Miniprotein binders against b1l550. Designs and how they scored, part 276

Target 1, 279 residues: b1l550
Amino acid sequence: MRLPEELLERARDIHSEAPSHRIKLDRVGSFGLKVPVEFKGFLLLAEADVWVSLPEGRRGVDLSRQVEAIYELSNPPKDPFSLCREAAISLLEKLNYADSSGVSIRFDAPLQDGESLKYYGVEISSIASDEIINKIRVEILGMTACPCTAELIRAYKSSEIAATHTQRSLGILEVSTKAEHPDPDKLASIIERAMSSPLRTYTKRPDEGGLVIRSLSNARLAEDVVREMIHLFLEEFGHLPEDTHILAAVRSMESVHMHDIYAERSFSLDEIRKEISSH
Below, E stands for the ipSAE of ESMFold2; O stands for the ipSAE of OpenDDE; V2 stands for 0.75 times the mean of E and O plus 0.25 times the DockQ between their complexes.

## First folded at step 21 (miniprotein)

Design gc7 (at its last look DockQ between E and O 0.88; V2 from the best seeds 0.80)
Fold by OpenDDE base, look of step 21:
Structure gc7 (fold): chain B 279 residues (1-279), chain A 99 residues (1-99)
Amino acid sequence: as target 1 above (279 residues)
Amino acid sequence: SEEELERLADEFRELAERLGYDEIEVTREGDRFTIEAERNGVRIRIEVEVNGKEIRITVTIEKDGRRIRFMYVITDPRKLEKYLEEIERIIKMFLEERR
């Protein structure tokens, strides 16, 4: 049953009323929306969160207007990065009582792997106030081989290729910048190149053997992976603003232990440049 | 290059013209230019700096006492058109919403 629109004229606008307690809220919005996006020729269904701040003098947010704002921009489906930035700005403009807004969009990004597809996880955000800050988090799985075990086995048995344990490792790059969102494929490539080898969606027997041998020949600690990620990131994205913040991390699902190995470094571009220049 | 900077200035001027801005001020300072315009209480400032192959674009929009600033850093010229279109859409949002 749809209520007559004329009833709206008689009803109090509950959202615009003064609250019983005059307290500002930082984020009020809709979480777990599904929005279509276009990414590299694929139509994807992404998960989205939208929010705004609420001033102390307003009881509630117009949640319907928030939902309308993102869906208007999502039809036709567009690039998720543009959608994120435009939606954050649109929210702030449409909800003029808010001093800040934010949008987060999550999806699995397709990545070509020969004749097949693999994927990496993407979470993008845009936070709008007097300035806009863009954030991207990329997560991709790779493979690491342990150099410590390899050295132990080499010491025990003379072998040209030292056997070692291999494991699946999750690499993470998170970037927060005043610039546009960095290219997610480049970020994923940095992570894969920092590991012992990439993963493959499918392998034939010779290819699988070659992949493992490659990993054994490029054995890396979790710490090595993070350092290599940072190095490669600086080469590709050193042009970003100096106040750009980065988190580089790896979670190695160690095959000989019940627990994971984790390593991370958080830094700004200006901070890490000073650190490297001091050596 | 000088020619690239002039081309960019023309592209951004044309963008402002398409958005219906009549009074467009362009100021050039070395490897940067600034475009300023106002229409119906929506003031825009676009700063473009070219440093080698890097193009830095800073957009400021002012409306009803509020300011929003956002930035692009372009290293691939093929992305320029995409971001120009985005900037145009964003400014248009402010122009269309009548308060």
Scores: ipSAE 0.802, ipTM 0.924, lowest interface PAE 0.6, mean pLDDT 92
Fold by ESMFold2, look of step 21:
Structure gc7 (fold): chain B 279 residues (1-279), chain A 99 residues (1-99)
Amino acid sequence: as target 1 above (279 residues)
Amino acid sequence: SEEELERLADEFRELAERLGYDEIEVTREGDRFTIEAERNGVRIRIEVEVNGKEIRITVTIEKDGRRIRFMYVITDPRKLEKYLEEIERIIKMFLEERR
């Protein structure tokens, strides 16, 4: 049953009242929305969160207008990065009592893998106030090969056997910047190139053998994967604002252990440049 | 180059004209130009700097005492049109009366 619209004229506007406890709130919104987006010709269902700040003198946020705003911008489906930035600005403009707004969008990004597909994880956000901060997190699986075990096996009988344990490793790049969101495919490529080899959806035996040989020839400590990610990131994205903040990390599911190994470095562009130039 | 800078300035002037701005100030200093305009209480300032292959665009929109600033750092000129369209859509949000 739909209630008569004229009741809106008679009812109190609860949201615009002052609350009994005058306490500002940092994030008030709707979380877990499903929003269609268009990415590289694919129509994807993304998960989105939207919010605004709420001053101490206002009792509530018009939540239905927040949800309506992002859905209006997502129809027809469009690029999730433009959607994220535009929605954050739209929320701040439309809900003029808020001093900040935010949008986050999460999806699995398809990636060509020869004649097949694979995917990687993407989470983006835009937080708007007097400036906009855009954040992107990319997560992609690759393969790492342990150089320590490889050296031990090589030393065993000084043998021709080239072997070590290999495992899936999750590479992570997270970037916060005042510029537009970096291209997620470039971030994923940086992560994959830093590892011993990429993962494939499938391989035939000769190709699988080649992939394993490549990983053995490119055995890397998790620490060195992170260092390589940073090096490649600086070459590709060193042009971003100097206060851009980056997190580079690897979680390796070590095949011979019951636990994961983790390596991480956070830095700003100006910070890491000073560090490198001091050596 | 001088030709690229002039073409870029014309594109931003045309963007402002499409949005209905008519008193558009363009100032230039070397590899940098600034476009300023105001319409219906919505003031825009678009600062563009060309540094080698990089195009840095900073947009400031002011309405009702609120200021918002955002930027792009373009290294691939093929993306310029997409971001100009995005900038136009964002400014249009501020020019529309609130519903």
Scores: ipSAE 0.747, ipTM 0.908, lowest interface PAE 1.2, mean pLDDT 88
ESMFold2 (binder alone), look of step 21: mean pLDDT 84; pTM 0.848

Design gc8 (at its last look DockQ between E and O 0.94; V2 from the best seeds 0.81)
Fold by ESMFold2, look of step 21:
Structure gc8 (fold): chain B 279 residues (1-279), chain A 99 residues (1-99)
Amino acid sequence: as target 1 above (279 residues)
Amino acid sequence: SEEELERLADEIRELAERLGYDEIEVTREGDRFTIEAERNGVRIRIEVEVNGKEIRITVTIEKDGRRIRFMYVITDPEKLEKYLEEIERIIKMFLEERR
């Protein structure tokens, strides 16, 4: 049943009224929207959240207008990074009572893996006010090999045995910057290169053996994986604004333990450069 | 770089012209240029600096007392056209009257 539109002239406009309690709200929006995006030639179904701030003098947000704004920008489907930045700015311009807006978009990114695909997690956001802040988080699994156990086994059998425990490790890079979102594939590549070996969807025996040998040759502590991620990040993205903030982390699901090992470092580009140059 | 800067400045001036701006001020100082224009109460300022491999573009849009500033730090020249198209779409949002 559709109600007559002429009722709009008779009904109170609840949203534009002043609230009985004049309290500013930081985020009012629509969460869990399904939005089509195009990434590297793939049409993906992403999940999006949209919001704006609400001043103390306004009772409600035009929620349907928020949803309409992002869906209008998503037709035809386009690059999720452009969509995220454009939608955040569009929300702020169109809901002029807000002093800030935000959009987040989440999807699994395809990555070529031989004749198949593997996937890694991507979450992006754009928060607009008098400036725009863009954030990207990338999570991808790789393999790590323990150097301590490798050394112990080498010493035990007079170097005849090359062995250690290997495990899946989840690598994380999160970047917050005033510049456009960094390329997620480059972030994923940095994470994988910092580990002992990448993971594959599947391998044949000779390739599997090669991965294991590679991981033994690149045995690394979780701490050193994070350090290598930072080194590689600076080499690739040192051009970003000095106040760009990065979180580099690894969670190693140690195969010989019931618990995980975690290592993390957060820094700005300015901060880490000073630290490195002091040594 | 001199030729590259002039070509980029012309491209951004043409971007503003496509959006209907007709009094476009272009100011240049060495490796940097600024394009400023105003139309229908929407003022834009696009500042560009080229340093070797890097192109920095900062866009400021002002409308009805509100200002928003955003930037790009482009090291992959293949992405330049894409970001200029994005800038054009964003400025267009401010020139349109919303329903």
Scores: ipSAE 0.761, ipTM 0.911, lowest interface PAE 1.1, mean pLDDT 89
Fold by OpenDDE base, look of step 21:
Structure gc8 (fold): chain B 279 residues (1-279), chain A 99 residues (1-99)
Amino acid sequence: as target 1 above (279 residues)
Amino acid sequence: SEEELERLADEIRELAERLGYDEIEVTREGDRFTIEAERNGVRIRIEVEVNGKEIRITVTIEKDGRRIRFMYVITDPEKLEKYLEEIERIIKMFLEERR
């Protein structure tokens, strides 16, 4: 049942009223929206969060207008990066009482793996105020082989290829920049290249054997993986603004322990360049 | 190249013209072009810098006392057109009357 529009003329605009307590809120919005996006020729259903700040003198946010803003931009479906940036800006323009806005979009990104697909997790965000900051988080699983166990086994038993334990490891790159969002496929590739080997959705027996041998021949600590991720990131994305902030991390699901090994480094491009140049 | 920078400045001027900006000021400072225009209280400033293979575009939009700035750092020329189209859409959002 739709209420008669004439009732709207008689109803107080509750959202525009002064609140009982004049307190600014940092984020008010709708979380867990579903929006269509186009990514590498795939039409995907992404999760989206949208929000704005609320000034102390306004009781509530026009939540319907926030939802309209992102869906207007989502039809027809477009790339999630432009959608994120445009929606964040649109929110500030449409909700003129807000001094800041934000959009976050999450989905599993398809990645071609021979005749099959693998994937990585991606979260794209844009925060708008006087400036726009774009954030991207990429998470992809790979495989690591432990060099320490390999060395122990080599010392105990002479073998051409030292056996070692292997495990799944989650690599994470999070980038916050005033530039546009970095290419997520490139970020995923950096993570995979930093590990002992990539994972494969489909493996034939010869391919599986080769994948394991590759891992054994490229044994890496979680610490090695993070350092390699940073190195590869600087080669690919060193052109980003110097105030660009990066989190490089690995969570190794160690196969010989009940717990995971975690390693990370947070840095700005300016900071890490100074560190490397000092050696 | 200098020719690429001039071409890009012209393309941005044309973008502003398509958006109905009549008074467009283009200034050059070294390897930087700045395009400034105003229409219906919406002021735009687009700065373009070319550094080797990198194109940096900084957009500033001012309306009703609010300023919004955003930036692109383009290393792939194939993405340039896409981002120019995005900039056009963003500016257009400010030119549209708030319903």
Scores: ipSAE 0.768, ipTM 0.907, lowest interface PAE 0.6, mean pLDDT 91
ESMFold2 (binder alone), look of step 21: mean pLDDT 83; pTM 0.841

Design gc9 (at its last look DockQ between E and O 0.95; V2 from the best seeds 0.81)
Fold by ESMFold2, look of step 21:
Structure gc9 (fold): chain B 279 residues (1-279), chain A 98 residues (1-98)
Amino acid sequence: as target 1 above (279 residues)
Amino acid sequence: SEEELERLADEFRELAERLGYDEIEVTREGDRFTIEAERNGVRIRIEVEVNGKEIRITVTIEKDGRRIRFMYVITDPEKLEKYLEEIERIIKMFLEER
């Protein structure tokens, strides 16, 4: 049933009233929206959250306007990064009582892996106020090989190829910046190159052997994977604004233990440059 | 390279013209230029700095006393057209009636 539009003239605008308790709210929004996005020729169904701040003097948020803002921009489906940035700005412009807005978009990014595909996790956000802050988090699995055990086995067997325990490790790069979102494929590549070896969807035996040999030849502690991620990140993205903030981390699912280990470092570009140059 | 900078400035002037701005100020200083314009209470300022293949663009939009600033640091010139289209869409949001 559709009600007569002239009722709008007689009804109270509940959302624009002052609340009985004047308390500001930081995030009021719609969470878990499904939005179509286009990424590298793939049409993906992403999950999105949208929100705005609510001042103490306003009773409610026009929630349908929030949902409208992102869905209008998602038809036809487009690049999720452009969608994220544009939607955040659109929310702030459309809901002029808010002093900030935010959008987050999550999807699994396809990555070519020989004749097949693999995926890595991407979450992006854009927070708009006087400025826009863009954040991207990339997570991808790789393989690490323990250098300590490799050295013990080398000494014991006098073998040219050291054996050691290997395990899947989850690498994480998270970047917050005033510039546009960094390319997720470049972030994923940095993580994979910092590992002992990438993981493959499948390999034929000669290629699998090469992968194992590479991992043993490039054995690394989780701590050194994080250090290598930072080194490679600075090479690729050192041009970003100096106040860009980065988190680099590894969670290693140690194959010989019942538990995981975790290493991380957070820094700004300004801070890490000063640290490195002091050595 | 100066021809490339002038072409880039022309592209941003044309962007503003497509959005209906008719009094566009362009200021040049070395490898940097600034475009300023106002229409229907929406003031824009686009600052562009070129350093080799790196292009830094800062956009400031002001409407009804609110200001928003966002930026791009483009290291792949092939992406320039995409970001120009995004900037145009964003400015258009502010020119549309609320």
Scores: ipSAE 0.744, ipTM 0.909, lowest interface PAE 1.2, mean pLDDT 88
Fold by OpenDDE base, look of step 21:
Structure gc9 (fold): chain B 279 residues (1-279), chain A 98 residues (1-98)
Amino acid sequence: as target 1 above (279 residues)
Amino acid sequence: SEEELERLADEFRELAERLGYDEIEVTREGDRFTIEAERNGVRIRIEVEVNGKEIRITVTIEKDGRRIRFMYVITDPEKLEKYLEEIERIIKMFLEER
């Protein structure tokens, strides 16, 4: 049963009323929406959050209009980056009382792994005000081999290939920029290349052996992984604006300990260039 | 290259024309150009800078006292068309009457 539309003429617009307390809100919106996106030929169902600011003189946000704005842009499905940017701008345009808007889109990105697929986690965001800031977070699992244990075993047994413990490690790159979102596949590749070896969805026995040997031959501390991620990032994305902010991090699920090892560096492109040039 | 910059200027002029802008001002300064136009109270400013293989596009839209600025940094020429289409869609959102 739909209520008669004529009721709208008689009902107060509660959202446009003055609030009991004149206080601005930073974010008001709908969280946990599901939107279709097209990514590398895959149609994916992504999770989305949409929000706007609310001025002190307005009681509420038109939440239905926010939801409509993102779904209008989601049909037909498009790439999540364009959707994020366009939706953030659309929200700000449609909700003229807002001085800022934001969109966040989350999904697992498919990555080809031989005849199968692996994946990495993606969160894409755009924040609109006088300027648009785009943020992307990529998380992908890899493998690390410990160089410290390898050295201990080498000293003990004098083997050419020293055994060591290996573990899964989560690599993280988060980029905030006034440019468009960096290519997530490139970010994932940087993370994988910074580790001792990538993970595989499936391995045949010879391939598995080779993967482990590669890892042992490329043993890295968590600190080494982060430094390598930064180095590779600068080579690939050094063209981004100087005020672009980066978080490079790794969480190593150490197999000999009950706890994880974590390492990170937060920096702007300007800051890190100055640091490197000083050496 | 100079030829590339001229081609880009023409593409962005054509974009503004497709959006129904009649008075389009194009200003060139070295390896950059600026396109400015106004239609129905929607003012656009598109700044394009070419540095080697890098194309930097900065779009500013002004409507009803609001200004929004966004930027692209293109290193792959194949992405240019995609972002041109996106810019066109974005400007169109502002040109659409409420």
Scores: ipSAE 0.770, ipTM 0.912, lowest interface PAE 0.6, mean pLDDT 92
ESMFold2 (binder alone), look of step 21: mean pLDDT 84; pTM 0.855

## First folded at step 22 (miniprotein)

Design hb1 (at its last fold request DockQ between E and O 0.98; V2 from the best seeds 0.85)
Fold by ESMFold2, look of step 22:
Structure hb1 (fold): chain B 279 residues (1-279), chain A 89 residues (1-89)
Amino acid sequence: as target 1 above (279 residues)
Amino acid sequence: SEFTVEAEINGVRIRIEVTINGREIRITVTIEKDGRRIRFMYVIVDPEKLAKYLEEIERIIKLFGVDPEEVKRLIEEVRRMIEEILERL
């Protein structure tokens, strides 16, 4: 049912009024939107959030214009990183009363795994104000092998048996920068290379044996996985602005324990360089 | 090497600053409309991505409701200047 247009002449514009309590709000928006994106030739259905700041003198946000901003840019479907950056700017242009805007987009990224695919988690955001801050979080599972148990087993046997517990570990890289979003495949590669071995969708026995042998040959503490992630990140992305902020973390689902092991480090590029050069 | 291109299109001021250090291309874009300034940047180390990001910059500037042909000419000027510098390296 469409209401008569004459009612618009009688109705207050609630959103443009001043509120009873003049309090600025940091994020007012629409969360959980479904948007189509194109990534490496795949059409994916991503989940997006959009928001703007609301000044203390304005009662409400025009939510339909927020949603319009991202949907107009998502037709036809395009690269989610471009969509994220462009939508954040579009929100500020469309909603002049806001002093900041934000967009986040979440999807599972396909990654070639032999003749099959596997997936890793990606969440990106762009926060626009006087400047644009772009953030990306990548999560991917890999395999870790415990070096402590490996050494204990070697010490207890006269023959040198290469054995230890192995487990899935979730690696996390989160990057916040003024530059464009880093390539998620490169971040995923950094995480996998820091671990003892990648995980596969499926293997046959000879290939499965090879993965296990590789993991035993690259046994690593969770702490050292994080350190290796940082080293590899600096090699690949040291060109980013010096105030770029990174979180590197691993959560190891220890196969012999009822609990997980967690390690993390947060740093800016200039901070970590000073730390490394001081040794 | 460094250059700046400025334009005003339909009341929107656009400034594109480019710094080239070896094969690293840093592009900083500032757009000003109605007293609001928005600044964003790219740090391009893969030359294959130059065209992609210049097209994105063109699309972003067009969001401000300016003449698309003038924006296209601005971006082509920036592309030519970058390519000329890279050819001399």
Scores: ipSAE 0.789, ipTM 0.930, lowest interface PAE 0.9, mean pLDDT 89
Fold by OpenDDE base, fold request of step 23:
Structure hb1 (fold): chain B 279 residues (1-279), chain A 89 residues (1-89)
Amino acid sequence: as target 1 above (279 residues)
Amino acid sequence: SEFTVEAEINGVRIRIEVTINGREIRITVTIEKDGRRIRFMYVIVDPEKLAKYLEEIERIIKLFGVDPEEVKRLIEEVRRMIEEILERL
């Protein structure tokens, strides 16, 4: 049932009224939207959040206009990174009372694994004000093998390939930059290459054996993984602005313990370059 | 190499600053409308992505309600100038 348009003329615009308390709000928006995106030839249904700031003199935000803004830009489906940046700017333009806007988009990114697919998690955001800041978080699982146990076993048994415990480990790269969002596949690749071995969606027996042997031959601590991620990141993305902020982390689901091992480093590109140059 | 292109379309001021250093193309866009400024940047190290990001910039500028044909001309000018510089490298 659609109400008569005549009622709109009689109704107060509640959103434009003065609030009872003159307080600015940082974020007001719609969370948990589903928007179609195109990524590497796949049509995906992504989760999205949209918001703007609210000035102290305005009671409410035009929430419907926020939703319209992102859906207009998502038809036809496009690259989620472009959508994120464009939508943040569109929100700021359409809601002229806001001094800032933001968009967040979450999806699982497909990654080809032979004839099958594996995936990694992606969360991106764009925050618009006088400037735009883009953020990306990539999470992908890999495998680690413990070098400490391997060394112990080698000491007691003469074997060319020392047995050790292996586990799944979650690698995380989070990047905040004034540039466009870094390439997610490259970020995922950095994480996988920093681990003992990648995971496979399917394995043939010879391939599985090779994967395990590779992991045993490339045993790495959680600390090694994080340091390798940072090293590889600097090689691939050293061209980003110096004020770009990075979080590199790993959570290892240790197979011999009930707890996880966690390691991280947070840094700016400027900071880490100075650190490395000082050694 | 660096250059700046400026335009005013329907009261919207647009500045596009381009810096080219070897394989790196840095594009900074500033849009001013009704006393508000927004700035955003691209750092392109893969020339194949240049077209994609120029198209995105074009779409973004159009969000401000400016004449689409004038925006198209502006972006084509920027593209041409970048290509001319890249051909000389």
Scores: ipSAE 0.836, ipTM 0.944, lowest interface PAE 0.6, mean pLDDT 93
ESMFold2 (binder alone), look of step 22: mean pLDDT 86; pTM 0.850
OpenDDE base, look of step 22: ipSAE 0.832; ipTM 0.942
ESMFold2, fold request of step 23: ipSAE 0.781, 0.783, 0.778; ipTM 0.930, 0.928, 0.929
ESMFold2 (binder alone), fold request of step 23: mean pLDDT 86, 86, 86; pTM 0.855, 0.857, 0.857
OpenDDE base, fold request of step 23: ipSAE 0.835, 0.835; ipTM 0.944, 0.944

Design hb10 (at its last look DockQ between E and O 0.98; V2 from the best seeds 0.84)
Fold by ESMFold2, look of step 22:
Structure hb10 (fold): chain B 279 residues (1-279), chain A 89 residues (1-89)
Amino acid sequence: as target 1 above (279 residues)
Amino acid sequence: SEFTVEAEINGVRIRIEVTINGREIKITVTIEKDGRRIRFMYVITDPEKLAKYLEEIERIIKLFGVDPEEVKRLIEEVRRMIEEILERL
């Protein structure tokens, strides 16, 4: 059934009216969109959210224009980081009554693992107003070995084979900056290098032995994993603006405990440089 | 080294500020249209990414509904000036 086109001239434009309660809204948008992206030669189906602010005097948001903004830019599929930054600006331009706009994109990033492949988690966002703030969160699993138990066992059997408990640990780097999003592979690499050993998709017996030996030879407290992540981050990304904010964290699923161990540090680049240079 | 390129295309004012300090290229873009200003930046340490980000900046400016040929010429001018400075290093 088709309605008469004459109704368009008679119908109120509900969206442009003033609301009965004049209250600004911070985020009004479309959440859970599926968008195609191209990452390192892979075509991935990412999940995206788009939103804008809504001033107190406007009743509704032109939601079709929001969805249009990101889908126009995602066809053909492109780099998710470019898509995120460009879509945030496009939203603000298309919906000129908004003071701010935002886009988030989430996907599992493929990573080469010898002759095979593994994945790590990525969530990016871009928030646009008079400036743009870009945020990236990377999560990847690694292997950690407890140095406390290793030292006790070594002291008990001072010349015997080293041993300690090992477990999976989730490493997290979250970066918020005015500059473009940092390379996610570099963030993932920093996290893995801070661990006692990386995890592999599969191994044959010699490789599996190597992982265990590496973890035992590189035993680290969760606290020291976080410290190493920060050190490595500064080597790679110390060039970012001084007000760039970082969270470095690890959640270790300690194999001998009923609970997890967690360590984190948040800092700005200016703050951490002063802290380190004072030692 | 430091330079600024300014243009007005179809009523949109564009400023591109570039700072080159040894290994890094900082590009700050300011776009003003109808009283609204937006500013964003790139800090490029890998020279292979320069072309990628200049193309992204070109696409972003075009979102404001301006003459694409004038935007292209603006971006090419910025690229030429950066390349000239980098050739001296």
Scores: ipSAE 0.767, ipTM 0.925, lowest interface PAE 1.0, mean pLDDT 89
Fold by OpenDDE base, look of step 22:
Structure hb10 (fold): chain B 279 residues (1-279), chain A 89 residues (1-89)
Amino acid sequence: as target 1 above (279 residues)
Amino acid sequence: SEFTVEAEINGVRIRIEVTINGREIKITVTIEKDGRRIRFMYVITDPEKLAKYLEEIERIIKLFGVDPEEVKRLIEEVRRMIEEILERL
């Protein structure tokens, strides 16, 4: 059922009215939109959030315009990074009463693993005001082997390759920068390389054995993984602006404990460079 | 090497600042319309991505309702200037 269009002439524009309480809102928008994106030749259905600020003198945001803004840019489907940046800017232009806007896009990124696919989690955002800040969060699972238990078993059995417990670990890199979003595949690669071994979707027996042996030979604490992530990040992304902020973290789902081990470091590129240079 | 290209199209002021250090291309775009300013930046380390980001900048500028042919000319000028610098390196 569609109401007669003539009713629109009689209806008040509720959104443009003064609110009962003159208070600015930081974010008003539509959350949980589904938008098509193209990523590495895959057409993906991503989840998106779009928002703008609302001035104290305006009762509501034109939500339809927000939705239109992102969908106009989503047809034809494009890479989610360009979509995110373009949509954030488009929101500010279309909703001229807003002093800030934001877009967040979430999806699972496919990653080729031989003849199979593995994946990593991606959440990107762009926040626009007088400047644009781009944020990316990448999460990927890997495997860690415990060096402490390995050392104990080595001491006990005098073996070159000591058995140890292994577990799944979630690695996280979050980057906020005034530059464009860093390459998510590179971020995922950094996380995998920082762990004892990557995970595989499909392994043949020889490959599985090799993967385990590699993990045992490259035993790492959660702390080691975070430090390695930071090191590798600096090598790959040292060209980013100095005020770029990074969160490197690992959550190790310990196989011998009921709880997880968590380690993190938050830093700017300027801060971490100074720290490393001082040693 | 650095250069700045400025244009005013249909009342929209556009500034594109480019800094080239070796293979690193830093592009800073400032758009001013109706008293509002938006600034965004790219740091390109792979020259093959230059075309992609220039196209994005073109699309972004067009969001402000400016003449698309004038925007195209502006971006082409920036492209040419970057390429000339890169060829000398």
Scores: ipSAE 0.832, ipTM 0.942, lowest interface PAE 0.6, mean pLDDT 93
ESMFold2 (binder alone), look of step 22: mean pLDDT 85; pTM 0.847

